# Ledger of designs, part 2: miniprotein binders against p40896

Target 1, 331 residues: p40896
Amino acid sequence: MLMPKSVALLRIRYTLEAALARGFTTVRDCGGAEGFLKAEIRQGSLNGPRLITCGHAISQTGGHGDLRSGALPASAFDSCSCHFGQVGVVADGVPECYKAAREEFRRGADFIKIMGGGGVASPTDKISNKQFCDDEIKALVDVANSYHTYVTAHAYTAEAIQNCIKLGVKGIEHGNLLDERTAELMAELGCYLTPTLVTYKVMGSDQFSAFLGPENSRKNTEVLYKGIDAMKIAQKKKVKICFGSDLLGPLYGYQTQEFRIRGKVQTTQEILLSATVTPAEMNGLGDKLGQIKPGFIADLLMMKSNPLDDITILDEPESNILFVMKEGRIY

## First folded at step 1 (miniprotein)

Design G1
Fold by ESMFold2-Fast, scan of step 2:
Structure G1 (fold): chain B 331 residues (1-331), chain A 82 residues (1-82)
Amino acid sequence: as target 1 above (331 residues)
Amino acid sequence: SEYVLKGVKVWNGLVTEGPLEIVIGSPEELEKALEELIKELKKRGYDVVVYIKNGKVLRVEGDPEKAKELAEELLKKLKEEG
């Protein structure tokens, strides 16, 4: 345990450099990345993608982000974690929610992440457990609005998603149990969905199934396929869809497999837009990022072949990427 | 979320801005970015680099005869697309 922060920083450096090499010029961290990392990357003392951060994910007591409520090994495989540091902070009641959100902005957060529902890995199906009351969610949204940004929520169920977006939450992470009515409401309200299907695929592999046990492994596979169906519903209803992997620590290397999984439900153009234009718009950067146009930042990916013809070439970056350019510099 | 910006296509050793233009505020920044692209393609074993914009060849490096043939292939493709 001596010097654990130094070891974590070396791991973070590797993870960020590797993500850039895989073609990601901007990454949104949904919990744990410290604001100083953004400054180091901007100054060129650390190579990596441009970072958009939330600081800590905000959770109620006993909620999905409350690490005191469960075993750390189980929490380490939580699909909502970006594994850059301590992911969650606990806040209960309107005053604590105001304070927690303001604290994250003081630490340099670009947006607020909340736990709007339960986690996937539960024998009692606690995915359906609603988290935060309406006043608490509204308080978090109010703070984000005052900073001219947004709240995004970890949520799986139609009920959790509807409760969040009706209260002004702009983004939903995961959304594996989205129904048609909820997707219509998301489209009407201009909300964003970020599915993270590759995490369930990786966790359901033979290597990791032993850690979950047979019941949780079966549930994890079920949640993967329900997530694929949810994406079909979201595409049909024209929900704005972003790209995400939500992979933890050593598993972060599998992030590009999400392109292959998305190919089952999205066209190649839709996948590319979900990884470029749509996330830039969500983050208030639609006039600076996500397109190659006069006045935009020069981030581009040079490919040996056209990913519009075969999206899976993005799943094999070492063979198919000639180079990555970020801010006019080749990496 | 994670972002992948697709810009310049590489096809048979040719680089084109296609319908997507790389511009970063100033002509000087664009020129520098294009020079880095040319340098990297040469480093990775491409014999020739041709930059095409609005159906015209902007820059040619390497063997002029080979570059002309590759540029004509790309221009034909761009005309068929547009």
Scores: ipSAE 0.000, ipTM 0.202, lowest interface PAE 16.6, mean pLDDT 70
ESMFold2 (binder alone), alone request of step 1: mean pLDDT 48; pTM 0.334

Design G2
Amino acid sequence: SEYVLKGVKVWNGLVTDGEIEIVIGSPEELEKALEELIKELKKRGYDVVVYIKNGKVLRVEGDPEKAKELAEELLKKLKEEG
ESMFold2 (binder alone), alone request of step 1: mean pLDDT 49; pTM 0.355

Design G3
Fold by ESMFold2-Fast, scan of step 2:
Structure G3 (fold): chain B 331 residues (1-331), chain A 84 residues (1-84)
Amino acid sequence: as target 1 above (331 residues)
Amino acid sequence: SEYVLKGVKVWNGMVRPGSDTVEIVIGSPEELEKALEELIKELKKRGYDVVVYIKNGKVLRVEGDPEKAKELAEELLKKLKEEG
């Protein structure tokens, strides 16, 4: 009856429709979403969130996105692919970095994603502290600036984050080992932090701990708690915070649990702004998305109860969302 | 669990609760305004008091029997999903 290709398309359709039904009218997808998928959603052939894409994440040789060691498991730290496609490409030296970033824009990317630091494999003092040289990062930033957009970096450590933002990187993904000095610099430079705490919680749960094994589960839990502390530091220093999950493939459905986790360290208003106004501003859409104002796109979420009173109702969308509106259409 | 129209909240908007009212803050394109104007028009036909405020956006309020207002809203939302 169904060929493997048609089965894959049905799964993608389900994933996109489910994300919209969970209340997400726009997503910044680092999963390598193809141009045709983005276009089909825009044309109305597929129902789903509006997609903002980066193409491939750009990594140095031996960096977090370097896949030449062979197949990697779908883990929180080491995944080389997601449900939409391949995540990584390797570039070394200034010329290759220019070429790689330009190729992603040629393929329809809205921004550039780089691997600015290693994955968190050990507690603190055993992590590779830096990836890319300064000139390589400057090249990637230069290309993004010429397209009137930004570079965002996967980075965990204070050293990696400082190096990236001093060279013009606008966004940091994860940031679990952020310190006060680094947060102050991020705020001064107007940088954005997107914590992804739910990925560590989900991967460390009893349901999924078998993917990591006992030692990696311990490291994953440590990274979760350090990330919570990092977010407290970032808020204290007034860093601009966006909403993200970094969940891959079938785990994407757990993305709403991030609202509950954020509720431990952020006010409800801060969480809602991090999922609406702040990411719209980061992506140059602050005049079109994220607010209910004349002239804005009609993306609305109607709830049974006020999420300002209880943010956790957003983690139970089927019970609490009355309808989702995207571009004036009710879903 | 049950819900009533006066309990409806907008995630990206401010809601002002009232014992017998439902508020929806709309600063939206024409298509959304038209859809919601059809809802308030139908509620008025069924004997509900509806008040419209305009301030940096359009605020719609519905007063009266919340259970009947809820039923009508659900019917209209179903029709809108089927049409577009």
Scores: ipSAE 0.000, ipTM 0.155, lowest interface PAE 18.9, mean pLDDT 69
ESMFold2 (binder alone), alone request of step 1: mean pLDDT 47; pTM 0.298

Design H1
Fold by ESMFold2-Fast, scan of step 2:
Structure H1 (fold): chain B 331 residues (1-331), chain A 88 residues (1-88)
Amino acid sequence: as target 1 above (331 residues)
Amino acid sequence: SEEIEKALEELKRRLEELLKKGDPLEEFLKLAEELLEEALKELGAKVEVTVLVNGKFIRVTVSDDPELLKEVLKKALELAKEFLEKLK
């Protein structure tokens, strides 16, 4: 039960402390973080980023978050083997969608995550056009709106993205197959895009590419470069862009490589805004987080040099961060 | 240099009093700007500062001596870290 990929208490404590040490004072979790972790960080029992959580990602039967369809990561938490807690919950039909979303808020969720399309890294490894029917998505959005928050959707294809945002979904995770028409619609509707390019970069590295095999390695590389093109389209159409990694447990340490990847398509100013101001605004915290202004929470990074001159220094935090401050305390 | 050392030590003293007063961030930034500007003006050096204003990053160049800048920043950050650790 000392499996390398387990979420034993000591390992999760290390993961959270390491994320903070890498410069992340606030992190949005898009499935799997338990509400008690948020409470323990607030209390000071655990050192880590301030957590914004959704609880379980909500999926249709046979969708990307359905464990019976081989959802990744594998979800099981029992006394014999340590796996990540359940990341998804299944809901079909309007009544179940209402109940599932309300249950996540009852458990302390700050927003709702749904699976709006298929995944690249799923066991079936197929990108579906879209998931959930329109009435189901409307139900999930209605619940989020009643809590004065939002729904964000896992979606890759233009069809899945358009379907979600036309029904009131505010955020899109990944969006690797975004086209110009879809980006225009996202900008018009004030939607947020969170690209997660580092996941594909890391999985395609020599260290992990053997796991994928030749076919999946090519697919992974293709999805990375399509995602880079999607980001260029989103920038050109002025879509609001947030910072994310989508790295599962053991790969979370590679999250800072996303700064380097973004540097290929965004200015340093755009990247820093995507990691500070823009996500704060998305989460209703634009008047508390993301800027150094009187009345804001004292979350700060002190750096040896200016990331505006070279964004890649954020991908070398051990060498370049002098200290991280969260809520006026140094870590 | 001696003058920078004295300025940083004075900054530390004033920061301790100011943080006890209860509105630390704005007062801290103003005090740091005043003391550092005075010290650098006398020594002929400037420090680069980046601020975010109305959603835009603005760079203000306040240093024209790279070697002095490295020394000043190293000492200022060591002092700031030490001081902030003591506030825990």
Scores: ipSAE 0.000, ipTM 0.247, lowest interface PAE 11.9, mean pLDDT 72
ESMFold2 (binder alone), alone request of step 1: mean pLDDT 55; pTM 0.336

Design H2
Fold by ESMFold2-Fast, scan of step 2:
Structure H2 (fold): chain B 331 residues (1-331), chain A 80 residues (1-80)
Amino acid sequence: as target 1 above (331 residues)
Amino acid sequence: SPELIKLAEEILKEAEELLGAKVTVRIFDGLVTVEVSDDPELVEKLLKEALEIFKELGDPEKAKELLEEAERIIREHLKG
């Protein structure tokens, strides 16, 4: 007999196996993946991508990760790739920020995710709201630095992005409203940008727009139409760009459409580097992942045709992937 | 090792025979692409590049495991 817990575990297994089958050998989770999933994948008890996790995203009271106000469930969209449980924890003031970040590392986090600005899904914040004071961000960065890793921030606006990166935040998720000055500063500071255009495209479709409601649909439209321009600016200023989808639950299957969307703005080589070399470097794995070289981990994607000639073949994985190899094992 | 090079050659040749067409291999930062092609000169060039990478794929035991597993999957897939 199958209990509800057994059904939930089968759904998680399916999601992880499907992501690997779509060509993702490593996935960074920006909130919600449980530490046991990472351990089970490493042990071979679950088939799926290698998981790099932050535990809970850390939010101020009334910030983007604070879902207590309103009717949005814990599974509402707001992660960079995959998400399985509660996405956020609330911390206010320097001591609580230190404690929250340390708690995530105690639970096995590889990096820290913070909410640096407002978002589309949150009922209480505005896209333009800066989140956390400077001392709170410094506290979170200090903890991450002591673990020899980084803080990445959810942020859309130039003001929120600049505030975060000037205080030592290494990564920005989304960044749909960045400007040239902000992109130039990001490049100067060696920051990483992970655009997530496919989530706005999918959520803005007729199929899913009803779930956002009128106010969130307006917020979604604002970030969507500027996202393409933001990516052009980031490329022009030579910002390091990673690959992400920010898709949750049943929408996770649309993640490969991001390759097609990126093809309007980036060269195929730039897209492939953003999905391999650049994120490996961001996560301290540039000497082990993202390249076929002696001494590297044997993560390999065998394709029926060359994505350098046509990036959209990565958006048709069932037809174009011959096999996926992760740590020398074929799936 | 010579045995690993020979095994890689056998896997690629077996794939060509099972597909009934020439295949090409290209490699780009973590991606290995296999294209079905009628150009035997291009196939030979790209197979040589792929074999050099297989030679340099680190631990000989691990490389052998990778090639054996690849052969198993290719055979199961193509015979359907």
Scores: ipSAE 0.000, ipTM 0.242, lowest interface PAE 15.6, mean pLDDT 73
ESMFold2 (binder alone), alone request of step 1: mean pLDDT 53; pTM 0.331

Design K1
Fold by ESMFold2-Fast, scan of step 2:
Structure K1 (fold): chain B 331 residues (1-331), chain A 81 residues (1-81)
Amino acid sequence: as target 1 above (331 residues)
Amino acid sequence: SPLEEFAKLAEELIEEALKELGAKVEVTVLVNGKFIRVTVKGDKVEIEVDGKTYEFSDDPELLKEVLKLAEELAKEFAKKL
């Protein structure tokens, strides 16, 4: 889980530079990016997308953000929390949830990420495991509201999604097992869904499936199988949809394949709005980002072909992007 | 109006793209939730709004009229979204 800090910094630098070169001028990080990276990018010491960060994803003990194996002592990560590359922090009970969320804002977070349900990569939970009690989620939402921002939740199942959004959670990451009733509720409450289909496609390929192990491979198959259906349901019910990949570090190279996958269920206009206008709105930047309009920040792509005619050209950035402009600067 | 600001922006974008690249260009702009596509190919300017295509000959005066037409078409179709 831990790696030498010098290696981790080098990998993050290359990942961010490559993401900008692939056309991403703003990126929302849902766990692990430190606040200092935002300052370095703003100052020009590091080339990369503008970063919107949550710090650590907040998890219950034994939940999706708790990366300790069942064999590790309860004290594991206590002395190592806040290490570079640590993506999750564990909090149980209302007081610890208040403290954890406040700590992330103290460290420069723009929003709060929680684990609202189980996942593929965590060692001790199942996808079906609902995580946090209602009072814990309310505490996390209360803190985010006091900072004039939002909570987004990792959640796959209809039950986990409904529980989170009824308690004031604004965003759902993944949502691969949502149903029509849940999508209707999301639309009614103005919630945002960020599907991350490319991660399951990549991890399910023969070259990477060995990394998951047998139980996590079964989890991955479940979420992959339902992912496309979930997207169709979300589109049908007019849920606000953002663009995401959920790819870790070096796997960011596959992030543009998400455009191709989305093309099976969304129009090109819907996909482009999900990567520009909709996420800007979600993050309180709808009057500054996501459009080419007087008074907006000058982020734009110059392309050899129109992605509205063929969205898959965004999955070939080296061939199709002439330049990337961020804040009026080319490259 | 927002549509007047769009017309100015579209004109500036087309001029900058042609000046910098010296090539055929296509500009797609989002106005009031509608995508407006302006394609410049040699002496022709083609405007597409919500799948409907309009073709014009390119010259300095006509290009100005085409951008005004793009604004009017965006306004016409905005109410149908």
Scores: ipSAE 0.000, ipTM 0.283, lowest interface PAE 12.9, mean pLDDT 75
ESMFold2 (binder alone), alone request of step 1: mean pLDDT 58; pTM 0.395

Design K2
Fold by ESMFold2-Fast, scan of step 2:
Structure K2 (fold): chain B 331 residues (1-331), chain A 80 residues (1-80)
Amino acid sequence: as target 1 above (331 residues)
Amino acid sequence: SKVEVEIRGDEVEVKVNGKTVRIFDGLVTVEVSDDPEKVEKALKEALEIFKELGDPELIKKALEILKEAIEKLKKELEKR
């Protein structure tokens, strides 16, 4: 990120306040949000959704989370990844993977995010590249298990997804090139899929295409083309599906368009469950969040109309949300 | 203003609202502005995907839809 710290913090504040206003009372951050943000929100010095965080996304050298130019020496001190606003760390070999995962928990992480395959926004990897060896993934899963939580992986291809979930990875982010065989295995193992279709729609538009550059635009076209098909496959095979957008910075305002896109593949009930009950269960909060009933935390939206009748009203929050309640307080 | 062109068939469903074009059923969605050159560029990018699929009838339908959408947008801009 090439911006002053004070400006970056102001932007984060604005983004989180706006997300709460759009109806998100809890958000899972898959890289970049540090533990201090959770404390500030909890104390009321920052208005925003409750945060579930992983800290830095963990990547191998030359992997999706390694945004260093090929011209930079290997001795460069900073291994900062800015994949869609995420801050990453580079770790190679089993000992470094143990250390990296433990460091994220020391900083207040609730789960671990890894780069299990290539992506759109990293400068040196390909979507088809397998990332991390099996022992490295096992080390990361071992640490997460010792904290009674999970590892989720960025992965697009059937090969990368199967490799991760067979080694104990619980969640897959994106999964745009998933096939029927992989979806069956995901369902069998009880894995979670978080598609992020709106990011490819937005990034593929003329307004934002310069943000990607020509190589990443080619990758974007590939994942956009297959993304909706992957959703249909996952839905048919009964994979547990969570709601996500993977949007950053000025694009975060488009996050609610994901409800509209999902409506092409999922029922309104399935979409609402993917944004409430299913992610609460994934994060060990199924007895506290995601439902309006006695004993649960008082997070709810008061809506002008019923989203079960029309999911697209959630893509028009300014017109349709009467108020947002988080922990019994109206915002 | 927005261009609203909706053409539906077994192979092709197109919905243009000046910002978003869905080129074929369940596969591609592209955001476009109310600038006819940007609409043309976005749909041409989708046509390259159609060519890779090897379906000449789908390519022909998409090209006809592109021409109609641009013509309608030009007429709306003239009213501004």
Scores: ipSAE 0.000, ipTM 0.127, lowest interface PAE 21.4, mean pLDDT 72
ESMFold2 (binder alone), alone request of step 1: mean pLDDT 56; pTM 0.394

## First folded at step 2 (miniprotein)

Design C3
Fold by ESMFold2-Fast, scan of step 2:
Structure C3 (fold): chain B 331 residues (1-331), chain A 80 residues (1-80)
Amino acid sequence: as target 1 above (331 residues)
Amino acid sequence: SPEELFKFALEIIEEALELAEKYLKEGNIEKVKEYIEKAEKILREAKEIAEKHNSPELIEEVFRVLWEILELSLEALKKK
């Protein structure tokens, strides 16, 4: 038997290899993947997508990334704890936020992930809870800016999103309770939204109700429907939208179902741009990735048919992808 | 003790997962699903014990086992 952290590292390796086979040549990890994995992929010791990492997600005490039970004493603090395959660290106050962000960059992070609001999987917080004070968020943003990169935040509610983006946060993960005013502000500030609808669909399914319980399954289904409405608002207000799944390691195989779900709200062209051009731009790689163009890195999919005609073929990669090319090598 | 009950639950789960792996290799997807469902139900009880006991070590073990259950479920779906 292996310890949870060792198991998580090995499983993330296999998950990344499988993601490449499903057509993802670059993946942004929003918590849990260590920076050293990037070097191993780059030098060919691991087969997988090009990896963009944040290291640990940074949370306040009692926030979404603080996975300790409310009854556990402060002495039980574990900055490297792993729940649902996620890895978070806790930081309170401006000095700790500076230190936490700098520590993630020391470990090879490409960007910073923070918990700007509560979530459905946290034991001690609610979706509606605002997290971090303004000065803490400013500290995290200041560090990211000094490294010429960005902060992205887990946030569901209009209040949490507005608090983050007004302070310089560039990206929002999830955003299921986004309203029209907040979407207008996101568009005005040039912020990126990464919806993760498939995770709620999977976690709300009958398959997982025996483990999670009917209350949690109902909660996930409600969050899914609200997220679909939020996507309609974001599209209407022309928010920059990226592709994401927020799935646990073993469930990452369901990530391609997100293409199908997005098809209810976005055009096929909008979905393809959200998975290629827009995230490349967000990550400072718009001149190197996301297009078939002279001077760009040779990351390519060969398909049996045109996804512009039917986006759902991307949700059947084994049947529809002829080959995946990453940096000129066929996989 | 809560720790003994948790250990007992894990032993049952591990036996169920070993049977699921055996049936997966044999291509018997119906049996794989049966044993995965049994493992999930027992794991839910183990999770409740770990949460009431307030043990981070037991909670981490619950999520390790959940990863194994989810991997077997995914492999069974692929082998349809």
Scores: ipSAE 0.000, ipTM 0.260, lowest interface PAE 15.1, mean pLDDT 78

Design C4
Fold by ESMFold2-Fast, scan of step 2:
Structure C4 (fold): chain B 331 residues (1-331), chain A 80 residues (1-80)
Amino acid sequence: as target 1 above (331 residues)
Amino acid sequence: SPEEEFLKALFEIYEALLKAEKYLKEGNIEKVKEYIEKAEKILREAKEIAEKHNSPELEEWVELVLEFIKELSEEALKKK
């Protein structure tokens, strides 16, 4: 279902303002946030986190970002009601991949997002489906390298992850089915993993089971536990880990529960680094963001108590954040 | 700006308190006193900034830091 642009813009505004209030001074959008939102936030017309965007996620025909049903003609496209306009673009073959990546940078993208594998709840693909051929991924990586940035890939399986990172993909989103060999390779190549465990927990909960159906709820719970195991493997092999939620629309309010879930697998220091230093380094901002020291941008959370002693206080921001500072301004 | 003045005060308080904790662990009570006094002086400036901003959140932060300084001072007295 399509949402009118005016309603989508108001919803996005609310979501971004609420994310800042929950303590997120910078967010990386992996599909759907347009460059004009970055300009509005930068100019002060909209209160929200600093946005790092990819524009449209790039997908092959029939891949995870191709939201058209099998019954629709090749020229048709559906958009998620949770996003402003279309979240994905379809590109097949090396020339189309070059053009699609260059178009995203023309639109103001900071990095490139690709669909390297299938999704949990995709209409026409399976989680086990490897997506794009090697030459297509190389083309996308070549364009990103030319702009001195990176490609990140949606990928769940060891096969899809290994294929992407061997071809120069820097980041992996999700990674719930990675194995020890894949984690070793990720660490060796300096790749970043962004687990998104909270999305599966929320979608698999009893509260949402009647809405999604029992099969989808069971599937999301299974993917959550596999993701927890994948996180343990990644930690053991010293993969660089970032913080993410992959939550859409009204569910974005649950994003802070990711801190609590991570607490089952990571130390409080590891979690804080994954939400500050590590993503700043990934995005070329390691000398500007993620630390409290001279010369850095003044993005700070003032807390009533120390999150190093109890990470779950970050899952209760209204009770525990005294103020949020972004670029030296208090919110 | 008032926010820049607050940020400068916050950084200076942070550095002073870290040094006070370091010297407390080392048993150097005279250095603990020195850095606590420095933090208290700067905190008075931060309180004035919070009052000018009319920010309950910043005023709460000032009270929490004052409580922490008091706890550090009490611990230092016990080690003396």
Scores: ipSAE 0.000, ipTM 0.442, lowest interface PAE 11.4, mean pLDDT 78

Design C5
Fold by ESMFold2-Fast, scan of step 2:
Structure C5 (fold): chain B 331 residues (1-331), chain A 80 residues (1-80)
Amino acid sequence: as target 1 above (331 residues)
Amino acid sequence: SPEEEFKKALEEIEEALEKAEKYLKEGNIEKVLEYIFKAEIILLEAKEIAEKHNSPELEEWVEIVLELIKELSEEALKKK
């Protein structure tokens, strides 16, 4: 807000170029990337991953996406923030929820993101807070269904997750407090889980504890280890798992560290599937992306060695990626 | 004193922007953005000092720093 627009443009350009250079040929943005960025990338005006966007995350008043408390200090983070612009919009009641979701689709959104529960880094919005009433969630789901796509929800607790998925929400972001019963229900309903373990590791580290404050640092460490346990539960119950990082602006450099963290709980094959096949299927692109097959889009990584033998080489992209190909073009 | 706190902030901003300029010449945009971010954090503190003390002179220095950051980022955008 304070900074010149040229700083925002430089951040956008660098973030997109760096993500592609780190090996990400497609990225799903869960709040803040505007539809025009997709057009600029498709036209070649910006180099970056193919973008799948939701526009603004939709929040109730006082919920995780309600940022109306003035300027955020540099020491405060919203774990669901992105680099590209305004993250959230507020909607209360069924009519406002219909209107908000329709506005995001009018602006070029590919799916809808909602705040189904509280956040780790929000002072007024506790992890345990369930958000939206059932009719509001159902309205958002109905709009997404009419556009032949889905709703995904920010949610940590078993209660928030169950509430969302029973009402037709297809995806859950984070899910660090998932239990066995909830995982069974997710598998039964064909839901997708996108864990974001690296964000809690980075934000819980000593270098960021002074930045976020002791309470937020403690919360991040707690949800990191619970998230590791949640991943084990999700694997056991055969929940569909996608790859994500949920990293804020200056922390984007830690994005690939998620591969290393996942290696503690998933096999290399499971991690690679979670970063390729599974998210392509979630986004209706399973017949075009995520595999090296005749007729698929030519998105490829040429690697110095085999990530199936050692997944951590994906956390060292500068030394291990020989080139990135997106749509048949080498970057 | 507010003038002393503000002067210290300006010195730290100057150091950060000098490093950003160095990395810009090297084509290292990641480091340019890191040092612009450091300058932003310090500038936010300096702006608070200027506002608390209702000083037009200190507010003018905030505007000068913003113009320097604008020039630096525009030059970085031209690199490719």
Scores: ipSAE 0.368, ipTM 0.817, lowest interface PAE 2.3, mean pLDDT 81

